# Ledger of designs, part 240: VHH binders against Flagellar brake protein YcgR (ycgR)

Target 1, 263 residues: Flagellar brake protein YcgR (ycgR), of Thauera aminoaromatica (c4kar8)
Amino acid sequence: MAELSTPSPASPAPLDGGRGDELEKFTLRGARQILQLLQDLITHRGLITAHTGGGHSFMTAVLKVDEERGRVVLDPSPDPQANRRALAAPRLTCVTQLDGIRIQFPLVGLGEGQDKGRPALFAPLPAEMLRLQRREFYRLQVPLAHELSCLLKAEDLARKPVEVSARVIDIGAGGVAVVVPTGAAEFVIGGTLPACRLALPDGEPIELDLEVRNLNRQTQRNGTEQLRVGLRFAALPRAADTRIQRYIFKTERALNAKARGGL
Key: E = the ipSAE of ESMFold2; O = the ipSAE of OpenDDE; V2 = 0.75 times the mean of E and O plus 0.25 times the DockQ between their complexes.

## First folded at step 22 (VHH)

Design RC4 (from QC3 with S53A; framework vhh_7n9e_1; at its last look DockQ between E and O 0.38; V2 from the best seeds 0.67)
Fold by OpenDDE, look of step 22:
Structure RC4 (fold): chain B 263 residues (1-263), chain A 119 residues (1-119)
Amino acid sequence: as target 1 above (263 residues)
Amino acid sequence: DVQLVESGGGLVQAGGSLRLSCAASGFTFSSYAMYWGRQAPGKGREWVSGISAGGGSTAYASSVKGRFTISRDNAKNTLYLQMNNLKPEDTALYYCAKQDYTWGYFQYWGQGTQVTVSS
């Protein structure tokens, strides 16, 4: 009786043929590496989407790493319901990005308490962290002050054309990530969004075709659910590419200058 | 637990048609985009088609565009793939996959259903 090895839940296979075995290459299991990465998240004030299961998530941040107690301190949601869900969840899946690299890590054993007199969530240090540098291109986190937007031409449930104004959260030579309200339009990985308009601060919007490459659900701190859509530039005119590159370069320079105390 | 059960595969002649089904359970089917993939002998898994949660948006690999049609019945928790004008190169194990909105890709492949297209 050959035990039909239940095929291990196939790791999310990226459309680009990434083998599940490649995931191990991106997994950090070293305690020092994990601590360093968590410290980096603190230093950069990285926002984390914490998934509690059932399609629910909330925005949090790592506030502190308590090495002595072997725990991480998280910022609780302003939504008590989200916190309750988090505490009830057997596992919290934390997703964030640092320097254009996607970071994912599980937290188990979430508890609530106080840190320095403020409400906080506590969890043991993660045993592993995924650091996925699968993107061909570096992506700049768009400063909130820049208010980059992309007008998406999509379809609704009835396959009627709809236009959705989406905030651009990151941009690179290969594409953008945007956020849209849940239910604003129908998205599917591999889908094409033709004749979209990317608004940059330096001039007229750029018309371009976009391909959906990634879909993430997240709940904002205010309790609003949104969809993060990773989009690839399917057809980018040379002039547009130049503008995008210029914007990225200029913005990075400004951010770096600010980080150095020059502004 | 998420379960995906593919069916409808078989042996067909070139130019023939098949309709694959994927029965989904263990999650709110209507809330997830769904996908078909396939794996030919000696090849890696390839994406074939996708459909949004509500069915309002669909996508196809270039190799199957115009021949395959993805659809879904949310009331029946079932995903479909109508395959027309089948070619020998379509011979593969076909898998159903669920969108992962945490990771952003698709996962939870079923056992698959074998499609064999004879010349």
Scores: ipSAE 0.835, ipTM 0.949, lowest interface PAE 0.5, mean pLDDT 87
Fold by ESMFold2, look of step 22:
Structure RC4 (fold): chain B 263 residues (1-263), chain A 119 residues (1-119)
Amino acid sequence: as target 1 above (263 residues)
Amino acid sequence: DVQLVESGGGLVQAGGSLRLSCAASGFTFSSYAMYWGRQAPGKGREWVSGISAGGGSTAYASSVKGRFTISRDNAKNTLYLQMNNLKPEDTALYYCAKQDYTWGYFQYWGQGTQVTVSS
């Protein structure tokens, strides 16, 4: 059924880099499912990051769901400029976590008003919510001492091959995130980097194809720019998958044992 | 303010071609990766293609690879999508999008241009 409306063209893209076909199975569009998930966020007092576009965000929470009026009530920011940006934005992209599950949903038509005499923000119920209960989205933060690296085979702005040794900052069943100097290579979301090499401690580097999923710019303390590149394993042989899972398991166990004193 | 203005859509018979343009202003065009997306009636928006800031890398959805070609002219601040061998399934409102390096994704800014492919 085509009951849910088409998203506004002025709204920000999903935070996952626009590969919506892969995420469709995690997308809730049923009104009752949406209401229940919002109620769960209220019950667990989930803190939400609301992205307003242009690199701005603010922290909020769902205070209540007004089912009769078909709207959610949000906590306004104590920063009046954040509230003004939110009210001017064509949509908010709300991101939160519930019991380890990443939740993401858009809100459009945000307005201001009062709820029981206190300032509040209001929006219609979202037409969809993303609930990512899948192991492939878990990312282990790689300890710096492990010095994991990935050799990226990419192109420069003249379409000439370049190899970039990138530090791996997180790794999961479905991919890695790496950092590279800004301008070291040309990247685009959806681009495939063939025959890259992921260096794990337990043997020879793994040759694998990577797909770019997100691109974040960072400025280091010394003013130098670097790029965080989120990468998905495009095709992963079973042997490579086993080695990656083993690395994650061993590292998690070691980190958890240190945190628990050997439990 | 960032502005993206799509044009070049129209009605075309299956097997035909169209070239879409996206005029960009309000930002340093050559510093940003750019994208095309589309939305068919009653369906969600889908990514179609992307091109890196310098044009050194391109990417395509599997449904359009080999038929569509993304390009950019950084001197004219214009993004293009050459669409060949069009199919009725390509009927959609087409949007260009700008990379957002703070959020890590891309954003649609324009009203889109309608492409209708008759059988």
Scores: ipSAE 0.701, ipTM 0.918, lowest interface PAE 0.9, mean pLDDT 83
ESMFold2 (binder alone), look of step 22: mean pLDDT 84; pTM 0.855

Design RC6 (from MC4 with S62K; framework vhh_7n9e_1; at its last look DockQ between E and O 0.40; V2 from the best seeds 0.68)
Fold by OpenDDE, look of step 22:
Structure RC6 (fold): chain B 263 residues (1-263), chain A 119 residues (1-119)
Amino acid sequence: as target 1 above (263 residues)
Amino acid sequence: DVQLVESGGGLVQAGGSLRLSCAASGFTFSSYAMYWGRQAPGKGREWVSGISSGGGSTAYAKSVKGRFTISRDNAKNTLYLQMNNLKPEDTALYYCAKQDYEWGYFQYWGQGTQVTVSS
């Protein structure tokens, strides 16, 4: 009876900081971090959508973390069929949110049992948990009055080059977020937009390469849909960096002064 | 509910080729950017490639650029990854993911398809 040594889930090597790898930055793999996050979910009674595949899901919650046994206890569905699907699924994809942060984690090896005399689902602790923090990178919200824009060099559906003038909504040392009309161009995370032009109030536009890091669809109050594109500065000349920093600093100072009743 | 089912993996020799497929259902496929990722044994998930909703824009990891081609057939709700000149280091579980436009990243990773490249 060869004890199949369950290969110790090798700690996934950090994704090489390449294009699109920001997901990795949001992936928790540390046992302590995972435990803490699961505990937080328990504390907050966070409802979890567990996807079983095949277009099926059920609502659950983390009831308990059993550190000794290395397992998580979930609330079973009131639907027996959902539980059967869950148990038959090779993997559950659990999705929830805590404090406005999306949390996603896989569970494999689901079993059923009892916890304190109540039916429960059991799974080994997740090897990883994705915690998608909206980039709390301190980004300056660009005042509407500044009318910052970025000319994006992108491609359309036919891979034809198109130029899209995008309003800059926030700016930081590492990049900008812009809004474009839906369908104005094709975007994909990890995509590069070369030779774009960022217009600052203090002079000529800055030519720079941008990398798409985030894509959000937003519906405006008027019902119009727009695409928010998070862009990283792929190669920022030092002079450009200085200008951007200066703008941010100046603007922040002005905003703070205004907030203090000085303007 | 979103479903992604990867297929096309297998054992190949170095220098060989594979074509992966990801069948998508439960959402308007043509409205979402799609992505391929991979996870090698003992390694973390690696982003491999992405394609915009209409297919007009593509992106590749440096490690696969020039060898892999991402494509999609929106009529068939299928994402593809043509993998040429495969290397042992490409050995991994390959999975597809859907763009999350609410949170801005990837979601709904499939179960994956195993690609093994022998030396």
Scores: ipSAE 0.806, ipTM 0.942, lowest interface PAE 0.5, mean pLDDT 87
Fold by ESMFold2, look of step 22:
Structure RC6 (fold): chain B 263 residues (1-263), chain A 119 residues (1-119)
Amino acid sequence: as target 1 above (263 residues)
Amino acid sequence: DVQLVESGGGLVQAGGSLRLSCAASGFTFSSYAMYWGRQAPGKGREWVSGISSGGGSTAYAKSVKGRFTISRDNAKNTLYLQMNNLKPEDTALYYCAKQDYEWGYFQYWGQGTQVTVSS
């Protein structure tokens, strides 16, 4: 992996985003596993974002796997400049999803040619693929009308305590995702937020410790930047777990009944 | 073109100290959370520490808490790891990493700097 994790300055590092310890268990290196995953992408007709470095990317797909020659065949971009950047890049970082699971793999030695008379891009099979199954449990998308919130006890730029009321956008047995304004507090993956309070409709807020698992930036249409913070529950008491699961169950049943009876 | 260049590694006796540096270029350093990771031979990478974009929040792996201190100088585009009371099990190639806000995790871009702690 050291040989594969040392990219040229023009491209991102191969398969090493996130915290290193959690990524290793999601990394496929067996030839059979890699071939099967690539076949699944072909069967599902998965769209792939191929990153060429310098902030450039293009959309592609795996057209087929040439197992005998040990090559993968990619759909070229209709934009000739994107194809030129891809061919000039020392490494192509491919990112996609399969049934909500993030898949990432590097391709090196990209070349151009034809496949059955059609233009195509070719590369050796990747030596590894990341299949990031981060969630073990279903996540309910929280209806806006519920105005579900979580009071976060975090830190500001001066490392002083600050409290942020964050809107909960999804919730599951193992955690929540929340949205906060950019700059409301300082967050880092691996950081812990003790004694936060999750407000459910039934009863008093639940006090719980949270751990930051992921951080995404999103710019709204009006240009406002906000931060999506993925949070894991730590040491959840049985009563709190029961209340959370009850909320999820009741809300999902209500949403399903509304969808079926939508006159 | 994101570049991260680690330095400050070396050979040190158990109980000693080292300070690692990570010089960043090709992006607005002050806008990104930054991390340190390490990899011992034949092992996967291990998260070591992280620091928020403004420096207001830090986090550490249990194995290093109290011994290692992460810091950053946003004016110099440099990330630091002060390592005290080093143990042989700290022997590894150390990498810095940049937050990826589209993916939601972080990525390594450099060659790393070797830290070797003799018993």
Scores: ipSAE 0.734, ipTM 0.926, lowest interface PAE 0.8, mean pLDDT 83
ESMFold2 (binder alone), look of step 22: mean pLDDT 85; pTM 0.860

Design RC7 (from MC4 with S62R; framework vhh_7n9e_1; at its last look DockQ between E and O 0.33; V2 from the best seeds 0.65)
Fold by ESMFold2, look of step 22:
Structure RC7 (fold): chain B 263 residues (1-263), chain A 119 residues (1-119)
Amino acid sequence: as target 1 above (263 residues)
Amino acid sequence: DVQLVESGGGLVQAGGSLRLSCAASGFTFSSYAMYWGRQAPGKGREWVSGISSGGGSTAYARSVKGRFTISRDNAKNTLYLQMNNLKPEDTALYYCAKQDYEWGYFQYWGQGTQVTVSS
């Protein structure tokens, strides 16, 4: 988009998409900060999930930043339908991580074109980027082989208790993200789930209270819908905190050693 | 196009009550979690309350818990906030917000409705 507009009734507000007062300190609005962060994504060859709406997404990467023209250049999908959805979408919500830090930014006004004779997608630079740099926001991507799970004690639409065994997809000092089938329970940002049980590979499950911090919806290619639930640890006993941090450290060390040896 | 229209604000004496409404259109209301936020003079925007898409889960900021009740009527595409025992500190412009499942958080879409609580 050539310029950012202020919201009108029935239009999205500026990037204030959380509990308002907590996200502002993680929102980058300076042109130099945004350009540097995009350049870091290019340098680290970061993979980006671009959400097109309706539960659809595709993988992309920032190929370059055209500072003179004020544009970002993205890698198109090999799937032509994904590219058509992206071009038709009023907004792409781009999500990635850099050194365990979650990064989100919207792109509007996506167009197609050529970059050095190759097909590419173009969009104006984002005016804002969310960079969640805080200890409790760092999340290790859990290797599938570890099969981490969390038993959630939540409520259904009738406010009756339900238990949902959810796969843990990332874990940090301050919380986890899990996936559940859509409709398995009712979730709302700010809601609490008491007496959940987090199963780490060693030892007994950890009993803890969780708070819902974010909610993302996804549709698998087979049409199955799932909900990704970002959860914060409420009050952790020191022993539980130590176990979680030890798991993260050990797993990060192992993953970093494999990545270094695989260069 | 998504539209959220807040109403029900006004001037009220401390200890009084107000009921806010948020009329929603342009999306499948029953598929989205919904929220109330507020902005007081000289302060940033503050999350107040949330309710899940089916109404099975609710959440409140500590400053309003026990005094405010969020509810929804999915047949009427309407979100409500019952505010009891109002305090001067509750004076603010109140906004409803819609969950954004791609962004992962929520966004304010309406103009807001003013609540003013006199001492």
Scores: ipSAE 0.726, ipTM 0.937, lowest interface PAE 0.7, mean pLDDT 85
Fold by OpenDDE, look of step 22:
Structure RC7 (fold): chain B 263 residues (1-263), chain A 119 residues (1-119)
Amino acid sequence: as target 1 above (263 residues)
Amino acid sequence: DVQLVESGGGLVQAGGSLRLSCAASGFTFSSYAMYWGRQAPGKGREWVSGISSGGGSTAYARSVKGRFTISRDNAKNTLYLQMNNLKPEDTALYYCAKQDYEWGYFQYWGQGTQVTVSS
């Protein structure tokens, strides 16, 4: 009877359609890193949404990390039914945020018990934790005055080619984030947008291929919904890379100078 | 509450075909991009395919491109993955996921459906 090692339900790694390499950047697998992150969650009393499957979830928190026993202690739900579901679930998907960073981790082998005389849930330490830092933390926010744009070649609902002029809101060495009107085109993570055109202030647009890496719906203050599309440079000529880098550095310098009261 | 239920997995011989289904509930299915992922034994989760909310855009992992076809029926709140020319390396637990437009990635997955391809 080969114990079908139930594959440890690894938390659904963001299907980063990109090279597995980027997801790895966001995945903590080191025991020390995991412990630290869990401790941080404790310190900050981060509320965790624990998904039990079947559309059910409950709010919990990490109460303690037991390093000796290699387990995490969670706050049980005040709802006994939720706890039963949790215990019956082959996997909990825990989702939280810390300092604006989304954290996701699976827990497998949940049990109930007591911690210091109080009811608690116990699980082995997660094998991995996903820490999704928003791209905006790593990229230059484009000043509105620069009016950077990207002409996206995408498809509509009917798979008809459409061109969408998108405002660039942030830029980095690896890609851009743009905003488009909702419904302007169809996007999917992992999708490729070929032969797009990035307009920089310093010259002719750069033709490049883009890969969709993330999709966010944002509601503006005026109530208008927009789609923020995170795009990776799929193929960037060296000359284009140089131009982009130059722009970033120049802009950062200018912004810093302004912040220092120089402008 | 978001619920995803995968089905259609099974044992097939190499070169065979399977069609996976993912029944979605608890959200406006037609408003979300959907994805397939898989996890082979002893391996990490990998992205397999994605489809936009309206189905107008699709994406595939290199390993499955040309063999797998993602589709959706928004009227039935169902996501599909047609898998042709299956290979032993396609053996995995397959799961569907919903786009998370708040965080930008995908979340919510079911229990998955096991696909086993024999040589």
Scores: ipSAE 0.797, ipTM 0.939, lowest interface PAE 0.5, mean pLDDT 87
ESMFold2 (binder alone), look of step 22: mean pLDDT 85; pTM 0.863

Design RC8 (from MC4 with A61D; framework vhh_7n9e_1; at its last look DockQ between E and O 0.42; V2 from the best seeds 0.65)
Fold by OpenDDE, look of step 22:
Structure RC8 (fold): chain B 263 residues (1-263), chain A 119 residues (1-119)
Amino acid sequence: as target 1 above (263 residues)
Amino acid sequence: DVQLVESGGGLVQAGGSLRLSCAASGFTFSSYAMYWGRQAPGKGREWVSGISSGGGSTAYDSSVKGRFTISRDNAKNTLYLQMNNLKPEDTALYYCAKQDYEWGYFQYWGQGTQVTVSS
């Protein structure tokens, strides 16, 4: 009787929410952390979108964490077909948010059963959970009156060099976020934009290389779509860093003074 | 609903080549940047390459730069990764991912395709 070594459930492929280096920072692998986060989801009754693959998903929630059995209990879909898909899926990709933070986690080995006499889905505890905290880097929201801009050196659809003047919406020690019209240029996370020019109010533009770290589409109130591009300073000269820091400090001070009724 | 199906993996000798494909469905493929990632045994998932929605911009991890080429055929809703001069360290499960423009990162990784490079 050859013990069919039940193939060790393939460790659920980690969910990727970013570049590998950043992803690790946002990935929880500690059992206690995972349990806590799951408990938080329960407490907040967070709705979860469970992706079953094939373009299918259903809404669920974590009902319970069974620490003794090392499993999570999910609310089944009211749609029996969705539940069948879920059970047939090699992996569920669960997506939710808590306090504005995106949470992603894989579930593998989904089964159905009952919890307290109610139908439920069961899965082993996730091996990892991705909690995409927007970079805790303090980013100064740039006052509209400052009109900070960054001239981006990018490429268009035809790989033709284009220059895009982008408004800087926030700035920190590590980078800037800018907004550009949709379609103004081609962007990809991990892409480098060389020889860009950051315009600060205090002098000549700073020439610097930028790395694309984040891409968000935003719809303005007027219905216009914009692309928010998160950019990292790839190589910042010391002098430039000093200028940026000075600007941030000065601006923060001014904003705080204003908030205190001093202006 | 977003579906990504990777293919083209296999066993190759060091110095060999493979071309991976990712068939995309359930979204307007041409409107999204796409990415390749990989996960080696016992390691975390790592970013390998990215391509903008129109293909006008590409990016590569330093480890694969000059060897790998990302491309896309928007008419076929397919993402490609040409892998040349493969090395044993390239052995991994390769995934394709879609840009998440809501959260700004990657999402909807497929099941992956296994690439094994023998020494």
Scores: ipSAE 0.827, ipTM 0.946, lowest interface PAE 0.5, mean pLDDT 87
Fold by ESMFold2, look of step 22:
Structure RC8 (fold): chain B 263 residues (1-263), chain A 119 residues (1-119)
Amino acid sequence: as target 1 above (263 residues)
Amino acid sequence: DVQLVESGGGLVQAGGSLRLSCAASGFTFSSYAMYWGRQAPGKGREWVSGISSGGGSTAYDSSVKGRFTISRDNAKNTLYLQMNNLKPEDTALYYCAKQDYEWGYFQYWGQGTQVTVSS
């Protein structure tokens, strides 16, 4: 195959020093896995941005999967022009998130029709779905009450040093995800944040270097935007690793005790 | 429509220099982090360097750090890659990418510009 002259807009670029087709290892092609992931999107009522090309998109959702007919049912746009663009497009590129994991899939052969007497859009099941997860380890969702924070040492838009206190939303052996206010600092995938400080409840903050792995915009219910920053631990000393694992274990035990106490 | 147009590639001897440019249109350039990637024959697209929307944060793959410099001119909607001390291993199709904050990664690569470094 010849050199690629233009990448597709739906294909993420690799972000670390590794080589190869990074997208292939995140690509689901098994029918059972695709059906399960679509069902998960339905169950969690995931909102999907459907890109029709030409810079146009609309918000939609998967309403149901029709396994016998091998098709997916989508919520039409309230904007009739968006629906016409979708029906005329050679494909839709659907982008969403499930528990902070980016999901992307193409839909081709979109048609219109009715579902239980309501207008709906239909397409064959996608032949592939991207589930972009790079983590090797379990990720604990940090209880809000713990108020875990990480002090980031970054730069602002004026290229001046700034310290940003970022709330930790999940933590695992390999890294954390944090949220920061819009405009608090400048971030770039691959960027290194030296001498950050992770505040755990059971001791003094851990000093560690972090590497930016992904950047997602999150919209709160009131429309306020914040930035979710996926961070990898760079060279984690054994003592720091032990403290992180201990926090995860203790928090898991506490969560399990609450669940059992509810029996 | 988002468009990214790379230029400045060519054939160069090892140890030489090239300056790549990426002209951006169809989006507010100054609001997005931007990246350079490359693709050698038989390999996937790989990250080379990135720069934050304001230019205050830069990052480089370890294989190019100290030799390549990423920069941007937000007034001209242009991204640059200064490549010094080029090596045969740098031979690839180079393309720029725009941060996608819904996707979380790079997207919307240009058509690319070929860099070939001879021994």
Scores: ipSAE 0.635, ipTM 0.897, lowest interface PAE 1.1, mean pLDDT 82
ESMFold2 (binder alone), look of step 22: mean pLDDT 85; pTM 0.856

